# Designs tried in a protein design chat: VH-VL binders against q9h9l3. Part 254

Target 1, 176 residues: q9h9l3
Amino acid sequence: PRKMVAIDCEMVGTGPKGHVSSLARCSIVNYNGDVLYDEYILPPCHIVDYRTRWSGIRKQHMVNATPFKIARGQILKILTGKIVVGHAIHNDFKALQYFHPKSLTRDTSHIPPLNRKADCPENATMSLKHLTKKLLNRDIQVGKSGHSSVEDAQATMELYKLVEVEWEEHLARNPP
Below, E stands for the ipSAE of ESMFold2; O stands for the ipSAE of OpenDDE; V2 stands for 0.75 times the mean of E and O plus 0.25 times the DockQ between their complexes.

## First folded at step 13 (VH-VL)

Design D35 (framework fv_amlenetug; at its last look DockQ between E and O 0.85; V2 from the best seeds 0.00; counts 0 for: pae E 2.1 > 2)
Fold by ESMFold2-Fast, scan of step 13:
Structure D35 (fold): chain C 176 residues (1-176), chain A 120 residues (1-120), chain B 108 residues (1-108)
Amino acid sequence: as target 1 above (176 residues)
Amino acid sequence: EVQLLESGGGLVQTGGSLRLSCAASGFTFSNYAMTWVRQAPGKGLEWVSGISYSGEYTDYADSVKGRFTISRDNSQNTLYLQMNSLRAEDTAVYYCAKVRYYGSGSFDYWGQGTLVTVSS
Amino acid sequence: EIVLTQSPGTLSLSPGERATLSCRASQSVSDNYLAWYQQKPGQAPRLLIYGASTRATGIPDRFSGSGSGTDFTLTISRLEPEDFAVYYCQQTYSSPLTFGQGTKVEIK
């Protein structure tokens, strides 16, 4: 039996006009929601835009932050061989410069049964905040201090657990 | 083995200046954030200042902001604390410490400390 | 700034007894950025626990940490002679980083 983890990353803007999304925080939780990893990460490129309203990241968080190369190595050791759950997870993998096998990836923004339970169109991409409120009756990403990637990873795992049996059966019959 | 060795402490008069050094060995110094923590005689721990692995980002406790400057020389594996406009309340043992990655910014290794005494 | 208040200030116990040390934060220490340190007289502090509940390398399993939000606890299940020391909690969540005032565990 394969271990399952959930991941959520926060990105800051680097490059021209801050248009490049660079990893600046990563949180990973286990099936029960216990934190396995949670670190601020210092991008190799100069930060142009902290995107604080969404990321929750400020200049002071960079002081003790883990350099990207070291953080990437730590994160990949945790993710390798596991089923990884995320929301719009392709953005997280891109920021990590990492390829995770599609067969072991679960994206809660692209699970039709989950949208059905939320009374949303199956083909729509709904936000984590909306799905969590509708299905778990829980408010996340509240206030002006930015998002908690721990909170987001925990919510993502709980959302997946709502459809886990159904979706794993679907994937077994219809491999990616 | 990880080792941190502070030096530069001593007796200095109020209003004076002092520079502390911390020599690091046993790890890749240039990859890790570093910090200074002080402890007044018979009192608890007080965080003073921190610096990112590259030296690009620094931070300070309000009590020392504007008077102290943290810096590092990655080519020499050395951390510094420049202390200006010293006050009696700055009297303390000053520790340098290594920030733990995969440890939520906690401090996993500490030096032995160097005593700074500020008197009139 | 986040103020950490430790209690009791002094805990007088005998070897073999359980020690329970409290650390309360003035506001939520989100995502468990809380650490515990041990300091013996004349020595530098030693990291015991980080992330509220994870033991640092080489720390015996009699040490455990728990708690979340504003209320954190360090437990030493069966005190050994070498465990009589001062213990500090620390938050690394918000600048400035802060320590509690310390709890002294002394032999009865």
Scores: ipSAE 0.714, ipTM 0.878, lowest interface PAE 1.0, mean pLDDT 92
Fold by OpenDDE, look of step 14:
Structure D35 (fold): chain C 176 residues (1-176), chain A 120 residues (1-120), chain B 108 residues (1-108)
Amino acid sequence: as target 1 above (176 residues)
Amino acid sequence: EVQLLESGGGLVQTGGSLRLSCAASGFTFSNYAMTWVRQAPGKGLEWVSGISYSGEYTDYADSVKGRFTISRDNSQNTLYLQMNSLRAEDTAVYYCAKVRYYGSGSFDYWGQGTLVTVSS
Amino acid sequence: EIVLTQSPGTLSLSPGERATLSCRASQSVSDNYLAWYQQKPGQAPRLLIYGASTRATGIPDRFSGSGSGTDFTLTISRLEPEDFAVYYCQQTYSSPLTFGQGTKVEIK
């Protein structure tokens, strides 16, 4: 097993008019897609917009949600020292108020070989949903119940695995 | 050692009110969500209500909505359940339970329960 | 609500035998939100398994959980005398939180 994990977070809106994106769910899977972490997380500030259509988060999920400080500690323990794979992962790290070393980060939204494989422009930012459909023939983020962060994390890992060898070689030659 | 001790149960008439308490010890009470679960005599478990660690968020089973109120006093390490407009079908042993974090909301510790009997 | 249906209602076995308990959900449940509890007469429930497959602290390794989607299983590899009890599955995936109706494991 590789010391590699994939992460996906769901955010809700806090602050004035709900413009602040706060972590409300985090899912982490290992290289095989096994769930290492999946928790609803309670932001420190009042939630103004649950963004349910996208996040899948509802008020009821916050009742048993893990306080942010506790969740953050749990998540960081899992991520420390590992290669972390995500899609548009800067948003996840921002919500976590944590930034993983760039050399240990893999963002599937910025991997040209992955886009090439999907017959997309290499320098375009493609959605996780689109890449997953094109390369894995899998439908994710369907329905009206919102996204599944576990599903998204698993898809992200599977996508990365398609280009892992090529991309890791590239990074070795071109360290960030 | 984690301990949860329910109190306040007893006999009450239909339409009456009762307030249950749960005294918690052995863990940082204010860091954890809490829940009430009840069990009618000879029946299975039924979730009643839940409350977040700060008390800001609450949730209820449909069967008790509008009648029951869950609350907590973190300074006293105590969970409460105010039960109004009690019905015969509310007769049960009421358990308070601690919610496990990194357990996706499972209940890792339970009290011994307190019996509530509603008679007509 | 998500309805959890356990089967069988009663399982009659002898000590040393393998017990297999089923829990079926009316809709898909993330495995991380499926738990199993044990309850003995006159006692409060005890958490056995959380996240569908993770044993709670102090739970013997003869207990194991598996499954995903709508089908989950609790297995007791070799029944001990103290294992005869009622077992409940639970989902915390969505509100309202719900339990199965329980499976009674009784001595044959």
Scores: ipSAE 0.392, ipTM 0.789, lowest interface PAE 1.5, mean pLDDT 94
Fold by ESMFold2, look of step 14:
Structure D35 (fold): chain C 176 residues (1-176), chain A 120 residues (1-120), chain B 108 residues (1-108)
Amino acid sequence: as target 1 above (176 residues)
Amino acid sequence: EVQLLESGGGLVQTGGSLRLSCAASGFTFSNYAMTWVRQAPGKGLEWVSGISYSGEYTDYADSVKGRFTISRDNSQNTLYLQMNSLRAEDTAVYYCAKVRYYGSGSFDYWGQGTLVTVSS
Amino acid sequence: EIVLTQSPGTLSLSPGERATLSCRASQSVSDNYLAWYQQKPGQAPRLLIYGASTRATGIPDRFSGSGSGTDFTLTISRLEPEDFAVYYCQQTYSSPLTFGQGTKVEIK
């Protein structure tokens, strides 16, 4: 069977007024939640807004951070050929400047059976925090010091496991 | 083979200055963050300062902030530590170290160090 | 500042014995940003473990790391003569980066 990983990224603001989202942290976990990758990443352009309240990124993290080009190469080697699970994962791929095959992509923000288990409308976009609280009885992203991409990737994998059998069967019948 | 060669250590009086250099070879220096770590005689390791691959980001231990300046010349593959207002407590072997990528900010290669002795 | 306290200060053992070294942090080291280094007399430190539990390239499998939060352990399952050295833990989570004071593993 094909290996499955979960990914989560944190972004900082670059470009005019800090409105461009650039990758500043990436965490990847395996099916069991073991950390395969977790690095702070230094964007190639000037950081305008660290977005620390959400990202958890501070200037100190950039001193030893992996340059984006190198980090991207490391991350892509891990992702290649695998089913990649994420939450609103298109943002993560955009920040990586990377296309992953749709047939190997799983987005917990767009899985109707998962919403149904949470007693949410099937077409609603639910936050990772909300789904994790309702379905796993866990609090993530607690406080105002920012998100942990390790914690978020682990939660995303556990959420996917709740619907894995049903959703993999659905995708086999309905290829993207 | 990665090599880091420190130089510029020596004897100096309190209040004096020294500039340490670290010559790098065997890797693409301009791609890597670099660090200074010191060790007082018979004592443990103390992180001193770090610098990002481009030089844009620096950080310092409180004990040296305002007195030491880390810098790099990527065209010459050289890391520097400018040490001003030296104190007796700065007496140590100073190591240059390379930050490992895919290593959570750990230091994978170290020089053999250069001794700085600050005398009253 | 995260203070790392290593225990014991000195560990006197014979070759072939198991060594267990402790590192305790004054605050949680989130995401296990903790490394272990070995330093032999007259030499620079050598990276053994990063991420609390991942062996660095070329490190023998007799070295292992474990722990999370505030309590971390380095284990040498079967001491070899070349393993008698000082061992340091380091956190890389929060500035200033800090090392423990060291544990000396010496021949009994």
Scores: ipSAE 0.586, ipTM 0.850, lowest interface PAE 2.1, mean pLDDT 92
ESMFold2 (binder alone), look of step 14: mean pLDDT 93; pTM 0.955

Design D36 (framework fv_amlenetug; at its last look DockQ between E and O 0.64; V2 from the best seeds 0.55)
Fold by ESMFold2-Fast, scan of step 13:
Structure D36 (fold): chain C 176 residues (1-176), chain A 120 residues (1-120), chain B 108 residues (1-108)
Amino acid sequence: as target 1 above (176 residues)
Amino acid sequence: EVQLLESGGGLVQTGGSLRLSCAASGFTFSNYAMTWVRQAPGKGLEWVSGISYSGEYTDYADSVKGRFTISRDNSQNTLYLQMNSLRAEDTAVYYCAKVRYYGSGSFDYWGQGTLVTVSS
Amino acid sequence: EIVLTQSPGTLSLSPGERATLSCRASQSVSDNYLAWYQQKPGQAPRLLIYGASTRATGIPDRFSGSGSGTDFTLTISRLEPEDFAVYYCQQYRSSPLTFGQGTKVEIK
């Protein structure tokens, strides 16, 4: 079997009125939840809105941050050829300006069996926080100081593991 | 081979100014954040200031804020620390150090240090 | 400001013994943004560990880091003569970046 990793990114606002989401932190964990990558990333464009309540990012984190071009290369080296798990992962790939094959992508916001286990409508897009609380009995993204992308990536991997056998069988019968 | 070479230290009177330089070689200087860390004689390490790879973002310890200015010249591969309104408590060996990738905020290479002595 | 307190201040041991150095933070160093450095007299510090437990390139495996939250430990499993030095922990979770006051490992 192919190696599997989980990813979660934090974005800050750039561009007019801070409406563009630019990568500012990325965390990647392996199947067992061990951290493979966790870096603050400096966007190439001026940061207008740190979105700190959600991202946990402040101006001081940018001082030691890795340049976007360098970080992107490091991240893509880790992701290439692996099954990549994420929650609403299209946002992460967009921020990375990266295409990952759909056959190797697993999005925990679009796995009907996972919603079913959480007693939620199968086709609804549920938050990572809600699914983690319902299925793992864990509170993540607690407080008002921002999220930990490490915590989110770890939760995402554990959620996927709950449906891995069923979902991989479904994908084998119904290739994307 | 990574090398950081500091210069500009010396003896100055309280209220005086000094400019420290750190010449970098052996790596792509413009791709890395840099820092200054000091150590008073017989004492521990104290972080002083940091600067992003581009120079756009800087940060300072409260004890030096408003008096010290960190800057860099990527075309010359040189890091600077302008120190104004020096106090006796600023007496220390000043190290420049390179921020690493993979664990950014920790420092993988350090200069030899330059001694700054502030007296009345 | 996260204050790091190292203990003991001085650790007197013989070559071949195990050294255990503590670093305690005044508040949680989340995501394990903690590093350890070694400094010998007249020399610049040398990075040993980052991310609380990852050895830097070229660091012997007798050095290991562990811990999370507020309690961190550097362990030297079997002291070599060149390991007698001062050791500093450093957090890089929040500004200002801070170091512990140091633990001196000296020959008994």
Scores: ipSAE 0.777, ipTM 0.906, lowest interface PAE 0.9, mean pLDDT 93
Fold by ESMFold2, look of step 14:
Structure D36 (fold): chain C 176 residues (1-176), chain A 120 residues (1-120), chain B 108 residues (1-108)
Amino acid sequence: as target 1 above (176 residues)
Amino acid sequence: EVQLLESGGGLVQTGGSLRLSCAASGFTFSNYAMTWVRQAPGKGLEWVSGISYSGEYTDYADSVKGRFTISRDNSQNTLYLQMNSLRAEDTAVYYCAKVRYYGSGSFDYWGQGTLVTVSS
Amino acid sequence: EIVLTQSPGTLSLSPGERATLSCRASQSVSDNYLAWYQQKPGQAPRLLIYGASTRATGIPDRFSGSGSGTDFTLTISRLEPEDFAVYYCQQYRSSPLTFGQGTKVEIK
């Protein structure tokens, strides 16, 4: 059977007026929630807006950060051949400049059985924070220091486990 | 093999200046963040300053802000520390160190250090 | 600033004994951004552990790190003659980067 990992990324603003989202942190955990990767990443373009309230990224984090090209190589080696779980995961892959096979991608923002367990509309897009509170009785993304991508990746894996058997069966019967 | 060699230390009077150099070899210097760490005689380690791989981002310990400037020349594989307005408490061995990827902010290779002595 | 306080200051032990070194942080070192170094007289520090618990390349398995949050431990399961040195913890969670004051492990 294929191994499964969860990923979460934090982005900063680059490009004109800081409107381009560029990767500045990436965390990857295994099925048990053990951290496989967690690094601050320095985008190839100048940072215009750290977006610190959401990203948790500050100027000081960039001093020791891994260059994007090197970090991307490290991350893609971990993701290759695995089922990758994320929340709104298209944004993470976009920031990595990478497409993962749809058959190996799981997005907790778009799993109807997960919404049902949370007593939410099956087709609604629910935040990671809300699903985690409802289904795991945990508060994440607490405080004014921004998000922790390790915490978020771990929460994403735990949420997927709640529906893993049902959803994997569904995908087997309904190939993408 | 990764090698880091500091130079430029010596005896200097309070208020004086020195420039430390760190010559790097055995790795692609321009891909790596670098740092300076110092150790006063008989004392522990103190982080001084760090610089990103391109030189765009720098950071300093409060004790040296405004007096020390970290820089790098990627074409010459050299890290620098310009030390101005030196004080007696700046007396230390100064180490050049390479930032480790996977655990960035830890330091996997260190130079032998260069001694700076500040006399009053 | 995250202040790291190491204890004990000096640990006097014999070869073959287990050494346990403590590092306490003044505030949480989130995501375990903590490293351990060994330093012998006249030498630069040597990285032992990063990420609180991951051994650096070439470090013998008798060295292990554990802990999280504010409390971290370096353990040497069986002291060898070459392990008598000063040990420093270092956090890289936030600027300024800081080291503990050191624990000297000396032969009894």
Scores: ipSAE 0.741, ipTM 0.895, lowest interface PAE 1.1, mean pLDDT 92
Fold by OpenDDE, look of step 14:
Structure D36 (fold): chain C 176 residues (1-176), chain A 120 residues (1-120), chain B 108 residues (1-108)
Amino acid sequence: as target 1 above (176 residues)
Amino acid sequence: EVQLLESGGGLVQTGGSLRLSCAASGFTFSNYAMTWVRQAPGKGLEWVSGISYSGEYTDYADSVKGRFTISRDNSQNTLYLQMNSLRAEDTAVYYCAKVRYYGSGSFDYWGQGTLVTVSS
Amino acid sequence: EIVLTQSPGTLSLSPGERATLSCRASQSVSDNYLAWYQQKPGQAPRLLIYGASTRATGIPDRFSGSGSGTDFTLTISRLEPEDFAVYYCQQYRSSPLTFGQGTKVEIK
């Protein structure tokens, strides 16, 4: 199996007026889409805005949630040494207060060949939902229940797989 | 060895109140969410309430919302269930249970339960 | 809420036989957040399986869980006399947490 994982995080609002994005759920899948990690996470600060419409997070999810410090340790253990695939992944890393090596990071929101394949401008930032629909003929992030981080992580991995060979060759010639 | 011991059950009249306690030992109580599950005589299991490890977050079944309050004292390794406005349908054995792990809602250890009987 | 429906209501079998218990959810149980419990008369429930397919500590390997989405199965490969009991499935992905109504495995 390839040492590659895909990650997707859901965030809630903490701090004054809920402007701080705090990790509330993290999902990690392997190359095959198998779930390696999926936990609700309890932020260290009081949640002001659950952002449920997008995050899918509700108050009751925090009852059995993993404390952030513990979750962070678990997640970092999984990510260490692996190629990490995500969409707009800088947001996930920010929420994790962790930065993965750039050479081991793959952001599907910044892969020109992927956009080209989807008949989008190569340098545009396209949503995961749009790319998934265009390239995988799959609807994600539908309904009022909010996003599924597992679904999003799986979609991200599948999207990357479409351009993996080309992109990895590109990166080999042009290391970040 | 993990041990959970419920107490406080008994006979109470409709509209009355009762407070259940669950004494925990054998594990770091303050690290784990806890739950109450009840079972009416001859019936199945019904989740009642859950509480986070710190006690900051709680959750309830619709059938008990507004009437029951779950709480905990981590310094005493004790879980509580305050039951107000009790009804006949609240008659059941009440179990306290430990959540297996962070992020999990399965219960790996259970007490022996305490019987609550609500009579009209 | 997610309603879990177990089938059959009663399963009559002999020791040594294979038992297959079903648990169907009214909607998808995400990420297989499904547990199975065993309860004997006069006793508290005991956790058998969590995460749909992972055996709890101390649970014999004759117990196995499988399934995903809305359909889950508990299998007892070879029934032992002590396995005759009521079995409950439980989902813990969505609030409120819910149990199935139970399947009674009784001796034929």
Scores: ipSAE 0.296, ipTM 0.765, lowest interface PAE 1.7, mean pLDDT 94
ESMFold2 (binder alone), look of step 14: mean pLDDT 93; pTM 0.952

